# Ledger of designs, part 9: VH-VL binders against c7peq0

Target 1, 252 residues: c7peq0
Amino acid sequence: MHNKIYNSFIDRKAKGIKSFAVLIDPDKVNPADIADLAAKCTAAKVDYIFLGGSLVITNHLDECVQQFKTLCDIPVVLFPGSPSQVSRYADALLYLSVISGRNPELLIGQHVLSAPAVKKSGLEVISTGYVLIDGGAPTTVSYISNTTPIPSDKDDIAMCTAMAGEMLGMKVVFMDAGSGARKPITESMISRVASQVSAPIIVGGGIRDAEKAYLNCKAGADIIVVGNAIEKETSLIKEMADAVHAAAPVLK

## First folded at step 14 (VH-VL)

Design y3
Fold by ESMFold2, look of step 14:
Structure y3 (fold): chain C 252 residues (1-252), chain A 120 residues (1-120), chain B 107 residues (1-107)
Amino acid sequence: as target 1 above (252 residues)
Amino acid sequence: QMQLVQSGAEVKKPGASVKLSCKASGYTFTDYYMHWVRQAPGQRLEWMGRINPYSGDTYYNEKFKSRVTITVDKSASTAYMELSSLRSEDTAVYYCARGVEYSGAYFDYWGQGTLVTVSS
Amino acid sequence: NFMLTQPPSVSVSPGKTARITCRGDNIGDKHVHWYQQRPGQAPVLVMYYDSKRPSGIPERFSGSNSGNTATLTISGVEAGDEADYYCQVWDVSSGHVFGTGTKVTVL
C-alpha cells in the first residue's frame, strides 16, 4: 500500500491523536547505543523514528536505518539535511522544501538533481514544507541554507508561509526551530498556523520537557519531534511520549 | 544579582479580587517562564499557572482556570496574578517562582511570598 | 488528578540519615524535583530530575526514583536541615503537582 506513513499522519490527525517522533542523527549516534535506544522507544510507544539532521557527513545512514528496522517495528522516516540523503531501507522520506527561505536551490534546485535517485529508491516520498523559525541563535540549518529564519514573534508570516505551501501542494508542514535551538517555537505561533492549515503539522527544535511537548500538541501540532534533549538524556523518551499521547482525547 | 520581589500583604472580603505583582531583576525576564504557586496555612504547595513572558502564552491549573489571570509587563520585568471571586479557602501565601530557561519543568528561584487573607 | 503522597513527618538524630519518600502511580516514569522550606520562608530547590543537585547543595543530599516511589536522602543530618520537604512532578491532569510535604525534625 502506497503512502502508508503519510496516511498514518492524516488518520491520526483526523482522530485527534498526537504523535511523538524521536530524531536520531546518524553522525552523532554510537552504533552500540542503537539497541538501547530502540528498546526505550518501543517501551515508550514512540510513533516514528526520524533519521537525519541538518548536516550529515558520514556514510552510515543505511546501517543505522537497517539496525532500527531489525531492532523494532517503529517506522523509520528520513529527515535529510539534503534531498540526496536517502536509504531504500527506510519507510518514508520527508522531501523538504525550505519554503521559509528565498534560496532557490533549497526551494527546488537540489530536488531537480535528486529526484531521479529518489524515485528509483522506491521510498514513500512525503512532500514537506519546511518552515525555519528563529531559535534564538544562528543554527547549522540557517547557515547552510543561507536563509533568514522567520522571527519567533511573527506568527502571521509563519501562517502565510505554511498556508502557501499547502496551497502549492505540500502534504505536510514542518515547523522547526533547528537542532540545538535555544528558544522553542511558541504555542501562539503553532496555534496561528494550525488555524489556517489542514495538513499535518510537525513541530521541532528546543523542546526540553514534557510540559512543552504537551502544550505544543494542545496548540495544534500533530507530531512532536525531539532530538537534542533526548540525545542528552534518554530518560526523557518515556515522559515526553506519555505527555504527547495524553494530549489526545480520552477514550471510554 | 537575581531577585523576585513581590507586593505586600492583602486583606480582602469574600467575592473581591486581588492582583499581586512579582518584579524580576538580575536576569533576562523574557527567557524564563514565571509561575504562581500558593500555600494555604499548614497545607502543601499548590501550582496555579504560569506565563511565557516573551509570547504571553499561559497555562493554568484547571482548578483555578476560571478565576485566575496571569499577565506580564515586559518593560517593567513584572509578572502579575489576579484571582477573582475570592473565598475564605483562598487565604494563603502566594509565591511567584521562576522556571528554567525555556523550560517549566522545575522552579529554581522563588519570590518571598505574599499573604492574602480573605475574611468577612 | 495525579497524587503525590509523602509521610507527614520524619525524625532523625544529628549525623544520621533521613529518607523522605514521595509516592505516586508510576512516578518512576516521571522526573521528580525536591524543595526545602524552612518556617516562614520560601521554598528552595534542593534536587531536580530525580538525582541532580543544584549549585550550593551539599553532596549529602541525594535522590532516587523508580517504580512508584521517589526518595530524597539526607545523610549526615544537621540541625539546619530541619524543614518541610516537598516533591514535585509535572502531569497532564493538573500540571505541576506537589507532594503532601514531610516535616523533618532533627532531635
Scores: ipSAE 0.846, ipTM 0.932, lowest interface PAE 0.8, mean pLDDT 91
Fold by OpenDDE, look of step 14:
Structure y3 (fold): chain C 252 residues (1-252), chain A 120 residues (1-120), chain B 107 residues (1-107)
Amino acid sequence: as target 1 above (252 residues)
Amino acid sequence: QMQLVQSGAEVKKPGASVKLSCKASGYTFTDYYMHWVRQAPGQRLEWMGRINPYSGDTYYNEKFKSRVTITVDKSASTAYMELSSLRSEDTAVYYCARGVEYSGAYFDYWGQGTLVTVSS
Amino acid sequence: NFMLTQPPSVSVSPGKTARITCRGDNIGDKHVHWYQQRPGQAPVLVMYYDSKRPSGIPERFSGSNSGNTATLTISGVEAGDEADYYCQVWDVSSGHVFGTGTKVTVL
């Protein structure tokens, strides 16, 4: 019943439309700033709001989700760093399996524990193969989970990992250099993965300008996720969104 | 102290190729995009392309895409720009310029420029 | 092709304020950067992301961007400010694009 968000991914990809997602950490965002942020996202025609953090410190998730849902019509998609980051008020949940690593807890262990709550939430659940790429800086996820990211220059490993995820039934591939990444994922790696995977490809981490967002799309990314850069400079939302929306595999 | 030092002036005939170098020092070479920008006499600056020195990924101005090749030698912290099928209109000062760290938004450091003269 | 248009020249007396405009379609939706180029020298970044000053650039330099026009403002103009000034943006169709340039003359 709940396939609206996933269907949007698939439909947009099929049409060659690229999407822009703003990543917001509920623990970092000031509630007083949410209205302004929502307005900017709406004005920029942001396609998705991704809510989530690598570490859950406080439980402001419900409130944050509700605020965005009240202030704008942009779909809110949970991007949880832990099973506790679930809100029934969101539009969908990316159910992440860290397939780049070999930590059984991140592959299936945490999912077993969270499954009852997730199911009870009634959320649209989107099985997601999470592929962590070395961004030149340790990520919170990498540190906490003790997982080793895929080296940034190992395109084939990333490709095979994504392929495996897809063949295991994961509906979406999320390539992430991580929060605060110094080195964003290369266009070559994105292209390599895109050449072998039919599932929607989400790319995040270390994207700092419109050029990089655009080139990632041209390389094969379907959804671009930006957090840190926007937190520092909210004026980038419009420029990046426009760049992503202008990116298409085929000429208009 | 950060510095971009470019190779010396070049004189070429039409149809020839030229390869310019830009040696970087004072910072981690692979952490910043390297751009090439040219300026014909009395004309505006014109962006040619850029390279990610770490990955080797390039992005070119469509105007030059068929004739320009940007490369790097990481071990030498040196970027190269080769322009083929030279024309008289290619006479210009060519600059290498550092981009923001893993970003191509703007250029915060420039080489001294290299004059390339194309004449019969 | 995306184009940026600047006035070819701006003349200003010492101590007065110079305003250099950069016009482009919906340029306010882009971030504009500015470069100063003195005769015979390489360009120098003087403003980035519309209104941010690099280290070493005096506070008398300021920038704004809205609608179809970005503006670099130089207050208290000095002889050393005489130079060509270029605006720059990134565009999906053209890549990095520079303005036509403005020669600032200090009278």
Scores: ipSAE 0.872, ipTM 0.936, lowest interface PAE 0.6, mean pLDDT 93

## First folded at step 15 (VH-VL)

Design z2
Fold by ESMFold2, look of step 18:
Structure z2 (fold): chain C 252 residues (1-252), chain A 120 residues (1-120), chain B 107 residues (1-107)
Amino acid sequence: as target 1 above (252 residues)
Amino acid sequence: QMQLVQSGAEVKKPGASVKLSCKASGYTFTDYYMHWVRQAPGQRLEWMGRINPYSGDTYYNEKFKSRVTITVDKSASTAYMELSSLRSEDTAVYYCARGVEYSGAYFDYWGQGTLVTVSS
Amino acid sequence: NFMLTQPPSVSVSPGKTARITCGGNNIGDKHVHWYQQRPGQAPVLVMYYDSKRPSGIPERFSGSNSGNTATLTISGVEAGDEADYYCQVWDVSSGHVFGTGTKVTVL
């Protein structure tokens, strides 16, 4: 029962089952619309709800987590902009180190400061190597992290970064073009990383259609996370979830 | 002025190959997927595949996967489609069609089409 | 393989409304795009994501998609609307799929 959410990542990867996560920014979502959003996610069989933004939102975060936990059974996983943005009501926390960057505060510095509070929260903490890829335009994550993203055509740099993160003990690799990205991560880069990394791979940023979600899975992504496209058009939830789930049908 | 200009008509024998070109101008070539779609006389449109010109990543319709190759020349802003082992049923007009910026969900601009005739 | 079926033809009087259907199993779970093709010409996008109009397409064109049927609606039909119309979706089975096509005749 320990590490329930991380074990679900591992178990689904072992079975070849691809997962779809909907990213919701508590600062952008209208609280009145959460019930409809939860219903749509449930109907589409969304595997995870990722909650978080790049800004500080502790009060709205707790309320948003509690609403989703009340309205559906989908696991709620925190994707915070900083390690101090936690909610004890969530199911797990992606404890992100920005391993693609050279900002010591985002590599480990803020973690040292937040670790006692994170431990006290009682949350499942998932060690996550966060790899920021250039998305063709400045993103909130790129600006706030004060780090240079990996160029979108440097597959070997992304691969080596992810390998090093895994060797250093990261349980999950999160490849992200960032919220607001124009350019999603290439299938070539995903495939290169997947060939050398055994940890579950989350891919997000700039994914705007079911075709790309599907092809990212075929390239080796284990979990597809989509935020901006769904904020603009919630009808995409069902089509994208279907595409992700179809990428590796279970033969049982 | 945005344009997709395709190569001229081709006449081929069964078993041959054909390589068509599509030169793009008036936009950033590498920011848009390039698709190839064909239409046999009196028939519906049929998607063959597409390429991301930035990365070279390709995605093909299963029907053509063993016979089609889509490539690009970034410096010439030109996409190519080669179809091998031609049959008479491959007689069609072949279009290049541009996706939307970093998305291939639909095709917002089309070339003029290239007629390929395969006859014995 | 995912199939999209359209009526072969629709006849409509000028000023009236043409409705072009596109049938597919659970097509309402997908997003449908529509193309107009005049004889001897390349297709032109006239609707995307079910109901959104590209720049330059008049408000007379509208779309809907639910259940097993998507519909392109052309109100106030004009002679210039006479063309073949194709729907299109993406599906895992063969990628992008076009409908069988509908010839709209303005009489």
Scores: ipSAE 0.865, ipTM 0.940, lowest interface PAE 0.8, mean pLDDT 91
Fold by OpenDDE, fold request of step 19:
Structure z2 (fold): chain C 252 residues (1-252), chain A 120 residues (1-120), chain B 107 residues (1-107)
Amino acid sequence: as target 1 above (252 residues)
Amino acid sequence: QMQLVQSGAEVKKPGASVKLSCKASGYTFTDYYMHWVRQAPGQRLEWMGRINPYSGDTYYNEKFKSRVTITVDKSASTAYMELSSLRSEDTAVYYCARGVEYSGAYFDYWGQGTLVTVSS
Amino acid sequence: NFMLTQPPSVSVSPGKTARITCGGNNIGDKHVHWYQQRPGQAPVLVMYYDSKRPSGIPERFSGSNSGNTATLTISGVEAGDEADYYCQVWDVSSGHVFGTGTKVTVL
């Protein structure tokens, strides 16, 4: 079962099934609300719970993971702001390399430091090419790391970046406009990337409604990740999930 | 003050095409989707499609997809809607409407409307 | 195609409460938005995400959505509330869909 989550990604992609992931920040979520959130996710048939944030300030990660694992059967995937943010209780870890930037620490440096702990955790590790796209607002990651996101209108750069990540052996491409993004990634950019990448494509950041979630899927996204919008309006979970699940990818 | 100003009334023959304009002002044009919605006399509102003025990405109602083209001129902060192969049933008031910021969920500002009359 | 059904008309006396319904299959799983259209004017957003009021819309306007019915409620109806009201949702099959519209007449 070492590749259970990744295998689910590729299997679903191969079948043309689109997936919806709810992003939860363990430092922001109220533990008292987790039960209700888990129930809503279950009812909406959410495919994945992504747990993580740009910064982990507290030690609530384990608790949050355990709560979700107890309350629902939805796979919990760590989406950390840094490779060191690990919980052994999760189902998998997206091991993110920020390939859109040129910060060696985010490319490999932090991974070297975290590698022993990650290995010891026993988690499924999914090598992920993280492609940060300009979302109209600086992200915590971009600010701290001083990495420049790919401009939102540079589809070819995003495409080449994703291609490079895939060819380097990264198993998943994560296109992200960032937490709190104003501008979501355009369908055209997603389509451009999807046309050249066979790996599962995760798209997040700035998605606020079912239409955008749906169209991103139609453009070629395999997994849609939504956080902020759901934090503001939990009732969007069902509507967005339904939209994603009804979507089919564009033929490559 | 945010404002959407549409082009004037049009009279067309069946089979012709019409291209309407919607000039936006008072906000960043590229930060909001522009939608087109029409309303035939005494009928309900009918969504036709939208465009992301920033990327040019469009999303159309399947009913109109073969006949409608939505475009923008960013430099002029103007959106356009061209409807071809006009029919009498296309007689309606056509509205441009701004979507909520970076979202297409609902429409917060509307143009004054443009009457298009299709008659032989 | 997803369909939204509204009563064609609602009559109400000044000061009373008008309720405009919008019916759709499992509409409670969608977010409903409402527009007011006075005669000869463009639509105006009066409610979004079921129950949220845009700035400038009085508290007399409220919204709810559950099951198969969304409702726009106008309390303390005034003459100026006389208009057509349209509900709207997004659907994967149809895109943005508007209701059939309800004419509210203030008696």
Scores: ipSAE 0.928, ipTM 0.965, lowest interface PAE 0.5, mean pLDDT 94
Fold by OpenDDE, look of step 16:
Structure z2 (fold): chain C 252 residues (1-252), chain A 120 residues (1-120), chain B 107 residues (1-107)
Amino acid sequence: as target 1 above (252 residues)
Amino acid sequence: QMQLVQSGAEVKKPGASVKLSCKASGYTFTDYYMHWVRQAPGQRLEWMGRINPYSGDTYYNEKFKSRVTITVDKSASTAYMELSSLRSEDTAVYYCARGVEYSGAYFDYWGQGTLVTVSS
Amino acid sequence: NFMLTQPPSVSVSPGKTARITCGGNNIGDKHVHWYQQRPGQAPVLVMYYDSKRPSGIPERFSGSNSGNTATLTISGVEAGDEADYYCQVWDVSSGHVFGTGTKVTVL
């Protein structure tokens, strides 16, 4: 099994390249709009398509993955709300452990149950420390998992959490304010985490404009994930992608 | 009713510093970025910087970064802008302006402006 | 540094249409916002994200953005529309950038 996607994370980070990921919920996206969306992502040189939702209702995951794979060459990475949400057609799976919480089911329980299916899928599996940050509104994740997010002003807690995840062998740290987040993660918090973590850092939730995307990168984020803002205004894809790609020069 | 009320006009000598205030009311102060924009006589608007009143995170125009400091007093719902090493070219009307919620894309509410005159 | 260029002035008769352009390199890849500033007053937002109107702004105001030019269009111009108009974008190199401004005169 290849680690192509993870290696891309590591290589890009090492070169100081920042990446932009568009988050798409298979249950919310209109199939008729996918072609246009794929075209815009390609034109904007989006680095990754993240597919996933907190809830899988219609099981359109396979179809959505296949459609994107057919329409563009952008890597498709599964960002599931549950470890069991798997499609063998994707390029990789972020295997999320909610390390900001204390729910054993989200730490390892659900992983044990899903492990056979995940293994059988043949997907690249990327162990991910998921760090939920308070975004000012209840998220689907927090509600379903009954877990308390890290307060938005507790940089040290976020830092220690990310450090622990890394030291436990998690390959990627995902800081998320959640879908529909009112308050995005602060640059201060991102900087604090980045100062102590060598693993790629993904940041998502509540990012609404190019400035915020850019500043998150400058603060230490390696990959910016945007969903809701783009759903409302697809024209933001290009502007945000350009900002992210300009955030750090390639190391000579 | 949303309002941004700025401090009064200032007259300063070259080399001095000025600190302006902008008091917000009618909305949750910490939920919106606060920007500072100036306009010299007969000139275009010029963005100086912004602050996240909740976190204190700032973002400055590189042109002013060495001389400008933006701060807030959350308890007073007031933003401040201090500009040091004043020059005659700093003579302008200075505005505070509210950004979109936890974003800085555009400015939907503006203060009435504060005239700062720098002269020897 | 990123620059936005506007015509210094636009004259229009009452009831006619005024078009204010804002030029910038690949400005169509950015979102443009517009402000109206009457003499002695603070700016007022009149258009955001290229073509969206804030509450209270008449439908006479419209916006577009493509290529290297954004345009604010004011149809059925009224005396009260006489003002300076500024376009604004965000750029990675400069932060928030305003145009040079256009004085609209109603004849």
Scores: ipSAE 0.894, ipTM 0.945, lowest interface PAE 0.6, mean pLDDT 94

